# VH-VL binders against q9umr5, part 446

Target 1, 268 residues: q9umr5
Amino acid sequence: SYKPVIVVHGLFDSSYSFRHLLEYINETHPGTVVTVLDLFDGRESLRPLWEQVQGFREAVVPIMAKAPQGVHLICYSQGGLVCRALLSVMDDHNVDSFISLSSPQMGQYGDTDYLKWLFPTSMRSNLYRICYSPWGQEFSICNYWHDPHHDDLYLNASSFLALINGERDHPNATVWRKNFLRVGHLVLIGGPDDGVITPWQSSFFGFYDANETVLEMEEQLVYLRDSFGLKTLLARGAIVRCPMAGISHTAWHSNRTLYETCIEPWLS
Short names: E, the ipSAE of ESMFold2; O, the ipSAE of OpenDDE; V2, 0.75 times the mean of E and O plus 0.25 times the DockQ between their complexes.

## First folded at step 21 (VH-VL)

Design qo1 (framework fv_nofazinlimab; at its last look DockQ between E and O 0.90; V2 from the best seeds 0.89)
Fold by OpenDDE, look of step 21:
Parts: C-alpha cells; sequence; structure tokens
Structure qo1 (fold): chain C 268 residues (1-268), chain A 123 residues (1-123), chain B 112 residues (1-112)
C-alpha cells in the first residue's frame, strides 16, 4: 500500500485548491489516503507561522501515528515553511518525502499582489519598517520577509525564518537540525515563471545578496554552516531539485506535467 | 563556439511520429534550457516547449500537450523533440534554441538557434 | 496567451534610409521583478532566426549599432538607422515574460 499523503496549503488558500492534485494522486496511486489539512484557511493564513505550526502539528500527529511506515508531505507556498518548521520541532516525525511546492524557503523580498493586499501603502523597500516590528511579526508574511538590505533587522527581528534557518542563535538549533534531518527526501519544486515567490530561486534556497544578486543554495551561509542540515542532506543525496518553466504560482498543484515529473516519483 | 546542430529533414505520413534531435556543443549542456520552436512554410514562429536537461523537466505549450515530448540526453549533449499523431498542419521547420541557465531569471533567451529541421507530413 | 502585434507587416526601404518596426503586446510585459522580456529576432532568407535585441534594448554581440530597441509596457520599437542590403529578411518580436512565449507576425523588410 502507498504511504499516506498530507497536504498543507499556502497563503489565502484552502483545501479546494488541491482538487486536481487529489485527482492525480488517486489516478496514479489508487488507494492512497490523502489528507488536505483544512486549517488556517483564507485570512486565517495570516496568523503567526508558529501558531500555524502548532495547529498543523496537532493535526498530523495522529496521522503519523497510524502510519508506522511513514508519510509524505506536500506543502505549498507558505505551507512549505510551515512544514519545514514542523519537521524541525518534531523529534518523532516519520516523513519520507517532504515535497516543498513553490515555497519561499529562503524568504520573500518582493512586491506582489499578496503584499499589496496586506500592506497597500508599503513598498518592498520600506516593508522592513513594518515587518521587523513586533506588530508586523504577528503576520505570517512578515515571518519570512527577508530584506537583503536590512540584514541586521532581519536577524534580530525575524521570529520565524531566521530561527528555523539557524541564522540567529537559539537554544533549540541543534535539536531542530537533528529533527529535520530525519526526513528521507527533500524535494524542492519551483520555477522562474512563478510570479509570486521573489526571488523564485528562494524555492531552492537561493536568495539575494546585499546587491540583490541571487546566489545559489551552496553559496548561502545556512548551507555553508549547515545550520539546519542542508549541507548534510545534500551530501547524502536527500535533496531533489525539480525546477520547471512555464508554471504560475497558482498552478503548481494543478498541473499534470508538473505532477508526473516532480511529485509522483516521490509518492511511492 | 556555442552551436546547436539538428538532425536531417524528415518525410512522414499522417498519423505517424517524428523525433528530431538537437546536439549542443561549446557550453555546459545540462545547465541551460533548450526550447523548441516551429515555423510552417511562409508563416511565423510558434513555441512548442522547453526542457532543463540537468533535471529532465520539460513543459509544453498547451496547444501541443499530449502530442509533443521533449527529452534530453546529458551523456551526448542532445535534446529531442518528438511529435506524434502527425498532421499535414505539422509540416514545418522545427528549431531548437538555447535559453538561459536554469537558475537565471528567465529561460526564454533564445540566444543560439539550430539550423532547423524540415518535417514534411504528406500522404 | 499574450498576443504580439507587429506593424507594418511589409516594410520596403531604400538603402541607406532608416527603418522602424513597431511591436505591441496585449498586456504589459513588465514582470513583477522589474524586468521586461521583449526580444527582437532577424531571419534572413533561408536561415534560422537570429536574436538581435534582448530585454527591450540590449544588443547581442556582433549586432551592428545601427540596430536599436526601445519601449516599455506594451509598446516596443526596433529601429535601423541606416538599412543595408544584408538587413533584408523578416523581423520578429517575442515576449518571454509570460508562458508560453509568443511571437509577432513578423515584418518583412525589403529593399526598394
Amino acid sequence: as target 1 above (268 residues)
Amino acid sequence: QVQLVQSGAEVKKPGSSVKVSCKASGYTFSTYYISWVRQAPGQGLEYLGIIIPEYSTANYNEKFKGRVTITADKSTSTAYMELSSLRSEDTAVYYCARGSRWFDSTPYYMDVWGQGTMVTVSS
Amino acid sequence: DVVMTQSPLSLPVTLGQPASISCRSSQSLLRYTGNTYLYWFQQRPGQSPRRLIYKVSNRDSGVPDRFSGSGSGTDFTLKISRVEAEDVGVYYCMQGTYWPPTFGQGTKLEIK
């Protein structure tokens, strides 16, 4: 039998968005128990990410307990960060494949429609004033806002991304790294035509330097320092990169070609 | 020098399939996109699809989904485009073109083109 | 799909005279990252397309400086300051901002 699949949605999203994915899985892997977690939907997805992590943890624990052979996680957009954090705080998770579906794993720094909706009077260059405040950190988007021009503020004020990345020292860094390394495979999916994730390479742990040049995962301090286990995962062949052109952000979970190429191989 | 060399002309019957090759040289084949474009006689250019050889991740113009398959062989630095269920309307010169590196901002640079492969579909 | 509209479709030009080709897109080609992925290609008779201009105004290596690209948003122009005999062919604009990439109809440049 196939391992259960748990799906975590993104910002302003709901379980309905994954109807095509469910169909694809059912067709190619009949009998697979797929659970799309319907938590923090819509505007509730703006709740602090640690709150979301706790909620999703409560939901996945019983599923994992019933699946001693392991489970697969498909985590979309913001959900990918939630899942990474989830796997970092759980010392007993049994995740075989963690599929990060167009997630801003290394953060977000871009003017998108999502940001305009939340901060209509703010621009990318000035959002740090809001996001790196205590008030701003109460919003999920600010929890992974990564301003390359204000690295000091990011490192000191980010209550989520900087911590799960191990970029800021904290007492749980070693344990979180150990927990995250329990994953069988980390499947990174994303592409240049996303239109939301900025830069799109963030889905592959690439990100801006101080000059807004995008550097690859292997050039990132978190990799070089192996602060949460990326270098270790890569060394043991546990990281899979699956980039694809021509996929918009809202289509990653509903494209058959993408599913067959980047998702299906890891659901066995 | 960066070059893309394509296979020779093909004559096919309706309903059959054709597979065109594109051999790359002068650069690291696996890390750059390869796009396929066709041009019917006396007509404009039409985009077919794209692949990243390193990851073998291909995507297709929806117009051709189900009929076109793009693959790549890293060991020979060769990209392939297969078109099935051929019709007379598929008669065209097919081009491969190099895009950007997969990690760059956009894949659709098309800075180097193959010489083209004429595919004729006739009864 | 994004529609690219070129004008004129036929462009007879006297040698040594300037030429101008217009390309309009059905929607803005400005990407959320701030880049505009508009390209110009030249296709001489019996040859493969050759990229002349990338990202609106950047000339490829080996392209004469008599070629220039300009524009923003939805309106773009390719200019040839002094047309030469070797410039005969069909010119295409292409957008690479949106999937799938789409081409203009082509402008056939001929010598009068």
Scores: ipSAE 0.928, ipTM 0.955, lowest interface PAE 0.5, mean pLDDT 95
Fold by ESMFold2, look of step 21:
Parts: sequence; structure tokens; C-alpha cells
Structure qo1 (fold): chain C 268 residues (1-268), chain A 123 residues (1-123), chain B 112 residues (1-112)
Amino acid sequence: as target 1 above (268 residues)
Amino acid sequence: QVQLVQSGAEVKKPGSSVKVSCKASGYTFSTYYISWVRQAPGQGLEYLGIIIPEYSTANYNEKFKGRVTITADKSTSTAYMELSSLRSEDTAVYYCARGSRWFDSTPYYMDVWGQGTMVTVSS
Amino acid sequence: DVVMTQSPLSLPVTLGQPASISCRSSQSLLRYTGNTYLYWFQQRPGQSPRRLIYKVSNRDSGVPDRFSGSGSGTDFTLKISRVEAEDVGVYYCMQGTYWPPTFGQGTKLEIK
């Protein structure tokens, strides 16, 4: 039989958004138990990411306990950051495939309709004033805001991304790295036509330097220092990259070609 | 020098298939996009699809999705486009064109083109 | 799909005179990042297309400076300041902002 699949949604999202993905799994892997977690949907997805991690952790524990052979995670957009944090904080996770669907893994530095709706007078050049404050860190979007021009403020103020990346020291760093490294495979999915994740290469652990040149994963300090295990995973052959052109942000979970190419092989 | 060299002209009957090759040289083939575009006689240009050879991740214009297959062979630095269930209106010159590296943001750059392959569909 | 409309479709021009080709898209080609993925290609008789202009106004290397691109949003223009005999051919605009990429119908430039 196939391992159970747990799905974690993104910002302003709900479990209904994944109906097509569920259809694809049912058609290709009949009998697979798929759970789309119905937590923090809609406006609740703006809650601090650590709060979301705690709630999702409580929901996945019984599912993982009942599946000693392991489970798979499919985590979309903001949900990919929730899932990466889960893999670090859970010493009892049994995740085989962690499938990251267009997630801002190295952060976000771009104006979007979502940001304009939430902070209508802001733009990417000045949003650090909001996000790198205690008040701003109460919003999930600010938890992964990553302004390449204010690195000192990012490192000091980020309550989520700088911690799970190991960019700020903390007493659990060795345990979090050890837990994360127990994952079987990390499957990175994204593409240049996404239109929301900025830079879109954040889905592959790429990000801007101070000149807004996009550096790849292997050029990032967190990779070079192996601060949370990326270099170890890559050397082990556990990182799978699956970039695809022609897919917009809301279509990653509703495109059959993407599913068959990038997702299906990892759901055994 | 960066170059794309395509296979020779083909004459096919309706209902059959054709496979056009595009051999790359002068650059790292696997990491750059390859697009396929066609041009019917006396007509404009029409986009077929794209591939990243390193990952074999192809995507297709919906107009052709059921009939077009795009593949790549990294060992020979060659991309392929196969069109099935040929019709007379598929008579065209078929071009391959190189995009940017997959990690860059310009997949449809098309800075280098093959010489074209004439495919004629007649009974 | 985004529709790209060129005008004129046929452009007879006197040698040494300017030429202007218009390209209009059915929706804005501006991305939220501030980039506009509008390209111009030249196809000389019997040849493959050749890119002239990328991202609205950036001239490719080896393209004479008499070629220039401009525009924003939905309206774009290719200009040739002084047409030469070698400029005969068909010119296409293409958008790469939205999947799938789409081309204009082409403008045939002729020396009259």
C-alpha cells in the first residue's frame, strides 16, 4: 500500500483548493489515505507561523503514529515553511517525502496583491519598517519577509525564518538539524511564471544578494555552513529539483503534467 | 560558438507521426531551456512547448498538448519534438530555440534558433 | 491566450527613411516585479528568426543602433531610424509575460 499523504495549504487558502491534487492521487495511487489539514484557513493563515506550526504539529502527530512505515508531506506556498519547521521541531516525525510546492523557502522580497491588500501604503523597499518590528512579526507574511538591503534588521527581528535557517544561534540548533535530516527526500518545485514568490528561486533555496542578484542554493551561507542540513541532504542525494515553466502560483496543485512529472514519483 | 542544428526535411502522410531533432553545441546543453516553434507556409510563428533537459520537465501549449511530446537526451545534447496524428495543416517549418538557464527568469528568451525543419503532410 | 496585434501588416518604405511598427497586446505585459517581457524578432527571406530587442527596449549585441524599441503596458513600437536594403523581411513581436508565449501576425517590410 501507499504511504499516507498530508497536505498543508498556504496563505488565504483552504482544503478545497486541493481537490484536483486529490483526484490525481486517487487515479494514480488508489487507496492512498490523503489528509488535507483544515487549519488556519482564510484570514487565520495570517497568524504567526510558530502558532501555525504548533497547531499543525498537533494534527499530524496521530496520523504519523498510526503509520509507522512513514508519511509524505505536500506543502504549498507558505505551507512549505510550516512543514520545514515541523521537520525541525519534531523528534518523532517519520516523513519520507517532503514535497515543497512553490514555497518561499529563503523568504520573500516582492510586492504582491496580498501585501497591497494587507499593507496598502507599503512597498517592498519600506516594508522592513513594519515587518521588522514586534507588531509586524505577529503576521505570517512578515515571519518570512527577507529584505536583502536590511540584513542586520532581518537577523535581529525575524522570529521565524532566521531561526529555522540557523541564521541566529539558539540552544536547539543541533537537535533541529538532526530532526530535519531524518527526512527521506526534499522535493523542490517552482518556476519562473509563478508570479507571486519573489524571487521565484526562493522555492529552490535561492535568494537575492545585496545587489538583488539571485544566488543559487549552493552559494548561500546557510548552505555553505550547513546550518540546518542542506549540504548534507544534497550530498546524500536527498534533494530533488523539479522546476517547470508555464505554471502560475495558484495552478501548482491543479496541473496534471506537473503532478505526473514532479509529485507522483515521490508518493510510493 | 553556440549552435542548434536540426534534422532534415520530412514528408509524411496524414495520421502518422514525425520526430524532429535539435542538436546543441557550444554551451552546457542540460541547464538551458529549449523551446519549439512552428511556421506554416506564408504564416506567422506559433509556440509549441518548452523543456529543461536536466530535469526533463516539459510543458506544452494546450492547443497541441494531446499530440506533442518534447524530450531531451543529455548524453547527445539533443532535444526532440514529436508530433503525432499529423494533419495537412501541420505542414510547417519547425524550429528549436534556446532560452535562458532554468535558474534565470527568462525561459522564452530565444536568443539562438535552429535552421528549421520542413515537415510536409500530404497523402 | 494573450493576443498580439501588429500594424501595419505590410510596410513599404523608401530606402534611408524611417519605419515604425506597432504591437498591441490584449492585456498589460507588466509583471509585478516591474519587468515587461516583450521581444522583437526579424526574419529575413529564407532565414530563421533573429532576436533584435528583448524586454521592450534592450538591443541585442550585433543589432545596429538604428533599431530601437519602446512602449509600456499594452502598446509597443519598433522603430528603424534609416531603413537599409538588408532590413527587408518580416518583423514579429512576442510576449513572454504569460504562458504560453504568443506572437504578433508579422509586419512585412519592403523597399519601395
Scores: ipSAE 0.841, ipTM 0.918, lowest interface PAE 0.8, mean pLDDT 93
ESMFold2 (binder alone), look of step 21: mean pLDDT 91; pTM 0.939

Design qo2 (framework fv_nofazinlimab; at its last look DockQ between E and O 0.93; V2 from the best seeds 0.88)
Fold by ESMFold2, look of step 21:
Structure qo2 (fold): chain C 268 residues (1-268), chain A 123 residues (1-123), chain B 112 residues (1-112)
Amino acid sequence: as target 1 above (268 residues)
Amino acid sequence: QVQLVQSGAEVKKPGSSVKVSCKASGYTFSTYYISWVRQAPGQGLEYLGIIIPEYSTANYNEKFKGRVTITADKSTSTAYMELSSLRSEDTAVYYCARGSRWFDSTPYYMDVWGQGTMVTVSS
Amino acid sequence: DVVMTQSPLSLPVTLGQPASISCRSSQSLVRYTGNTYLYWFQQRPGQSPRRLIYQVSNRDSGVPDRFSGSGSGTDFTLKISRVEAEDVGVYYCMQGTYWPPTFGQGTKLEIK
């Protein structure tokens, strides 16, 4: 019998987006109970990420309680940040595989159509003025905005990403790390043809330094300090990297080759 | 000193399969993309697919309708391309070519090419 | 798939004269990061393709400065300022911005 799978969608997204992924799971793992969480759809995905985390937590608690042998998470794009926060705040989660499907895990520093729609006169170089304000932090996009040229503002103002990364001192950092480390595997999926996540290496915990050179996960301070458990997970063999060329941002959950290569092996 | 050396020419019958090898030397094989490209006699270049050997993550041009399989053996620094259900139109020279490191943003860089492998499909 | 269209397909050139090869894409090749992944390859008779130009205008090492690439968006050009005998072969443009990479039809350069 296969563990239940919980799917968490991304920005401006809904449960319909995962119809192909559901088909693939049914074909390869018949009988798997798959729940695509139907919360914060469409424009509601712009609500503060901590609000989304609380709502998704309430939805996953009964699923996890009824599956004592564990569950899997498949979390797409912005949804991967929601899921990582869930793993940190839930001392009672039983997640075996956390599958992070092209998620901006180290943040975002790129102009997208969504940002242009929301902030039409802004460019990535000046969005820090909006995002690193109390008003800006009321939007989910700003909760993971990571301007490499204003790291001091990021560390001071980020209400979400800097906290779940353990980059800013807070009283729950130790317990969040402990909770996150209970995950069985962290499966990182992404690729250079994504077209939205900027840098795309954010899906592998890579990110820009001040010169916009992309540093690998193992070169990041959060890894070196093991602030939320990445170094510990890597040392125990729990981090799985599955990069794939040729997949655009909206196609990660509708490509059979990606599913068979990167997702299927982890749906025990 | 970076070099890609491919296996020798092959003659195949329609309906069979062929597996072409591409042995890499002079660099860290596992972390760089390998692409496969073919060229029918007197014609242009056609992209087949790509792999990251370290992760065995391959992707394919949909034109080949699932007939192509790309693999890699890190222990021998060798990439493979297998084409099944061969047809006469698959007669071509098959090339491997190196891309960038997987963590860089230029998978289709193709800075180094193999010498090519002629595959002839005839009854 | 992005269609790459080269012009001309056959290019007879007098030795020592300039040559120009056009390459057009069916959509813009500019990525969201501002980079354009257009490449030029040379295939001499009986040889594998060799990369000449990467990212529109950057020459590979060992490529003479008489080769230059230019263009933007959907329109790209390879120029040879003074054709030499060793330039005989087929020239291909390729886009690497969108999956799958696609090639132009090729331009056969010959000395007339």
Scores: ipSAE 0.848, ipTM 0.922, lowest interface PAE 0.8, mean pLDDT 93
Fold by OpenDDE, look of step 21:
Structure qo2 (fold): chain C 268 residues (1-268), chain A 123 residues (1-123), chain B 112 residues (1-112)
Amino acid sequence: as target 1 above (268 residues)
Amino acid sequence: QVQLVQSGAEVKKPGSSVKVSCKASGYTFSTYYISWVRQAPGQGLEYLGIIIPEYSTANYNEKFKGRVTITADKSTSTAYMELSSLRSEDTAVYYCARGSRWFDSTPYYMDVWGQGTMVTVSS
Amino acid sequence: DVVMTQSPLSLPVTLGQPASISCRSSQSLVRYTGNTYLYWFQQRPGQSPRRLIYQVSNRDSGVPDRFSGSGSGTDFTLKISRVEAEDVGVYYCMQGTYWPPTFGQGTKLEIK
């Protein structure tokens, strides 16, 4: 039998968005138990990410307990960060494949419709004033805002991304790294036509330097220092990159070609 | 010098399939996009699909409804385009073209083109 | 799909005279990152397309400076300051901002 699949949605999203994915899984892997977690939907997805991590943890623990052979995670957009944090704080998870579906794994630094909606009077260059404030960090989007021009503020004020990345020292860094390394495979999916994730290479742990030049995963300090296990995962062949052009952000979970190429191979 | 060399002309019957090859040289094949474009006689250009050879991730123009398959062989630095269920309207010159590196934001860069492959579909 | 509309479709030009081709997109080609992925291609008779301009106004290596691209948003122009005999062919604009990439109808440049 196939391992159970757990799906975590993104910002302003719901379980309804994954109806096509469910169909694809049912067709190609009949009998698979797929659970789309319907937590923090819609506007509730703006809640602090640590709060979301706790909520989703409560939901996945019983599923994992019933699946001694392991489970697969498909985590979309913001959900990918939630899942990474989830796997970092759980010392007993049994995740075989962690599929990060167009997630801003190294953060977000771009003017998107989502940001304009939340901060209509703010631009990308000035959002740090809001996001790196105490009240700004009460919003999920600010939890992974990564301003390359204000690295000091990011490192000191980010209450989520900087911590799960191990970019700021904290007492749980070693344990979180150990926990995350329990994953069988990390499948990174994203592409240049996403239109939301900025830069889109963030889905592959690439990100801006101080000159807004996008550097690859292997050039990132988190990789070089192996602060949360990326270097270790890569060394043991556990990281899979699956980039694809022509996919918009809202289509990653509803494109058959993408599913067959980047998702299906890891659901066995 | 960067070059894309395509396979020779093909004559096919309706309902059959054709597979066109595109051999790359002069650069690291696996890390650059390859796009496929066609041009019917006396007509404009139409985009078919794209692939990243390193990861074998291809995407297609939905207009072709699954009839087109794009693959790549890194060992031979060759990209392939297969079109099935051929129709007379598929008669065209098919081109491969190089895009940017996959990690760049210009997949449809198309700075270098193959010489084209004429595919004729006739009864 | 984004529709690219070129004008004129036929462009007879006297040698040494300037030429101008317009390309309009059905929607803005400016990406969320601020980049505009508009390309110009030249196709001489019996040859494969050749890229002349990328991202609105950048000339490829080997392209004469008599070729220039300009525009923003939805309106773009390719200009040839002095048409030469070797410029005969069909010119296409292409947008690479949205999937799938789409081409204009082509403008056939001929010598009068």
Scores: ipSAE 0.935, ipTM 0.960, lowest interface PAE 0.4, mean pLDDT 95
ESMFold2 (binder alone), look of step 21: mean pLDDT 92; pTM 0.940
ESMFold2, look of step 22: ipSAE 0.812; ipTM 0.913
ESMFold2 (binder alone), look of step 22: mean pLDDT 91; pTM 0.940
OpenDDE, look of step 22: ipSAE 0.916; ipTM 0.949

Design qo3 (framework fv_nofazinlimab; at its last look DockQ between E and O 0.85; V2 from the best seeds 0.87)
Fold by OpenDDE, look of step 21:
Structure qo3 (fold): chain C 268 residues (1-268), chain A 123 residues (1-123), chain B 112 residues (1-112)
Amino acid sequence: as target 1 above (268 residues)
Amino acid sequence: QVQLVQSGAEVKKPGSSVKVSCKASGYTFSTYYISWVRQAPGQGLEYLGIIIPEYSTANYNEKFKGRVTITADKSTSTAYMELSSLRSEDTAVYYCARGSRWFDSTPYYMDVWGQGTMVTVSS
Amino acid sequence: DVVMTQSPLSLPVTLGQPASISCRSSQSLVRYTGHTYLYWFQQRPGQSPRRLIYKVSNRDSGVPDRFSGSGSGTDFTLKISRVEAEDVGVYYCMQGTYWPPTFGQGTKLEIK
């Protein structure tokens, strides 16, 4: 029997986006119980991420309880951050594979179409004025906005990413790290043709330095300090990197080649 | 010096498969993309697919409908392109080409090419 | 797929004279990052393609300065200031902005 699969969607997404993924799982792993959580869909995905974490937690707890052998998480885009936070706050989760599907795990700093829609009068270089305000932090996108030119503001104002990363000291940092380390495998998926996640390397915990040079995971302070367990996970072989070229952001969950290569191996 | 050396010419029957090799040298093989491109006689260039050897993640031009399989052997610094269900229209010179590092902005740099492998499909 | 259209397809040139090849894309090749991934390749008779230009206007090492690339958005040009005998071959533009990469039809440069 296959472990249940829980799917968490991204920004402005719905369960409909995952119809192909469901088909792929059904074909390759028949009998798998797949639950696409239909919470915070559409415009509701703009709600603060901590609010979303609480909502999704309520939904996954009963699923996990009925699956003593464990579950798999497939978390897409913004959902990947939600899932990471879930695993950080849950001291009793039983997640075998956490599949981060094109998620801005190290944050977002790019002028993408969806950002322009939300902030039509703002550019990437000026979004810090909005996102690092109390008002801005009421929007999910701002919860993982990571301006490399305003690191002080990020560290002090980010109410989500800086905390789950352990970049800002908080009383739960040790416990969250311990909880996150319960995961069996962290599968990082993303690629250079994404077009939304900026930089795309964020899906692999890479990110800009102060000169907007992209550094790898191993060069990040969160890794070097093992602030939430990346270094520990890597050392025990629990991190899987699965980069793929030629996949646009909206196609990560709907590409057969990607599924077979990067997702299917971790659903056993 | 960075080099890509491909296997020799192939003659195949329709319906069969061909596997072309591309051996890399002069750089860290596993960390750079390898692309495959073909060129029918007297025709232009057509993109087939790409792979990251370190992670063995390949993607393909959908035009080939799953007939192409790209693999890599890090131990021998060799990339492979297999084309199945061969047709006469698959007669072409097949090239491998080096892309960027996997962590760079774009994989499709094509800065170094193999010498090409002629594949002839005939009855 | 992005369509790359080259013109002319045949380019007879007198030695020592300049040459110009146009490449047009069916959509803008400017990526969300602001970069434009347009490449030019040279293929001499019986040889593999050789990259001449990357990202619109950057010459590869060993490429003579008589080759230059320019353009933006959807319109790009490869220029040869003084054509030499060794320049005979087919030239291709390629876009690497969108999957899959696509090539122009090729421009055959010949000496008159």
Scores: ipSAE 0.914, ipTM 0.947, lowest interface PAE 0.5, mean pLDDT 95
Fold by ESMFold2, look of step 21:
Structure qo3 (fold): chain C 268 residues (1-268), chain A 123 residues (1-123), chain B 112 residues (1-112)
Amino acid sequence: as target 1 above (268 residues)
Amino acid sequence: QVQLVQSGAEVKKPGSSVKVSCKASGYTFSTYYISWVRQAPGQGLEYLGIIIPEYSTANYNEKFKGRVTITADKSTSTAYMELSSLRSEDTAVYYCARGSRWFDSTPYYMDVWGQGTMVTVSS
Amino acid sequence: DVVMTQSPLSLPVTLGQPASISCRSSQSLVRYTGHTYLYWFQQRPGQSPRRLIYKVSNRDSGVPDRFSGSGSGTDFTLKISRVEAEDVGVYYCMQGTYWPPTFGQGTKLEIK
């Protein structure tokens, strides 16, 4: 039989959004137990990410316990950051494939409809004033906001991303790295037509330098210092990149070609 | 210098398939997008699809619903476009064109084009 | 799909005179990052298309400075300040902002 699959949704999202993905898994891997976690739906997805991590952790523990051979995670958009944090904080997780569907793994620096709705007079150039405040860090979007022009503020104020990236010292850094490195495969999925993740290369651990030039994962300080294990995972052959053009942000989990090419091979 | 060289002209019967090759030289083939575009005689340009050879991640214009397959062979630096269930309206010159590196944001850049391959579909 | 509409479709011009080709899109081509992926291609008789202009107004290397691109949002223009005999061919605009990329119908430039 196939390993159970746990699905974690993104911002302003719900479990219903994954109905097509469930159909694809059922067709290609009949009998697979798939759990789409129905937590922090809609506006609740704006709650602080550490709060979401705690809730999702409580939900995945019994699923993992019942599957000693391992499980797979499919984590979409903001959900990919929740899942990466889960892999760090869970001492004995048994995740084989962590499939990151167009997730802002190195952060977000772009105007989105979500940001305009939440902060209607703000632009990406000034949002750091809100996001890098204690009040701003109470919103999930601000937990991974990454302004390349205010790096010192990011490093000081980020309550989530700077910690799980190992960019700021904390007492759990060594343990979190050890836990994260227990994953079997890290599957990175994204593409240039996404339309939301900014830069879209954040899904591959790429990000802007101070001039807004996008640097690859291997050029990032967190990779070079191996802060949470990316360099080790790549050297182990555990990082799989699967970029695809022509897919918008809301279509990653409803495109059959993407599923067959980038997801299906990793659902052992 | 960067060059895309395509296979020779083809004459095909309706209902058959054609496979056009596009051999790249002068750059790192595997990491750059390859697009396919066609041009019917006396008509404009029509986009077919795209591939990243490194990852074999192809995507297609829905207009060609299941009839186009784009592949790449990294060992020969060659991309392929196969069109099945040929009809007379598929008579066209088929071009490959290079995009940016997959990591850049300009997949449809099409800065270098092949010479074109005439495919004629007639009974 | 984004519809790209060129005008005129046929453009006879006198040597040495200016020429202007219009390209309109069915929706804004400004991407969420602020970039506009509007391209111009030239296809000389018997040849493959050649890119002239990328991202609205940037000339490719080797393209004479008599060619210029301009525009924003949905309206774009290719100008040739002084038409030369070598400029004969068909000119296409293309948008690369939205999947799938789409071309205008083409403008055939001929010498009168």
Scores: ipSAE 0.840, ipTM 0.917, lowest interface PAE 0.8, mean pLDDT 93
ESMFold2 (binder alone), look of step 21: mean pLDDT 91; pTM 0.942

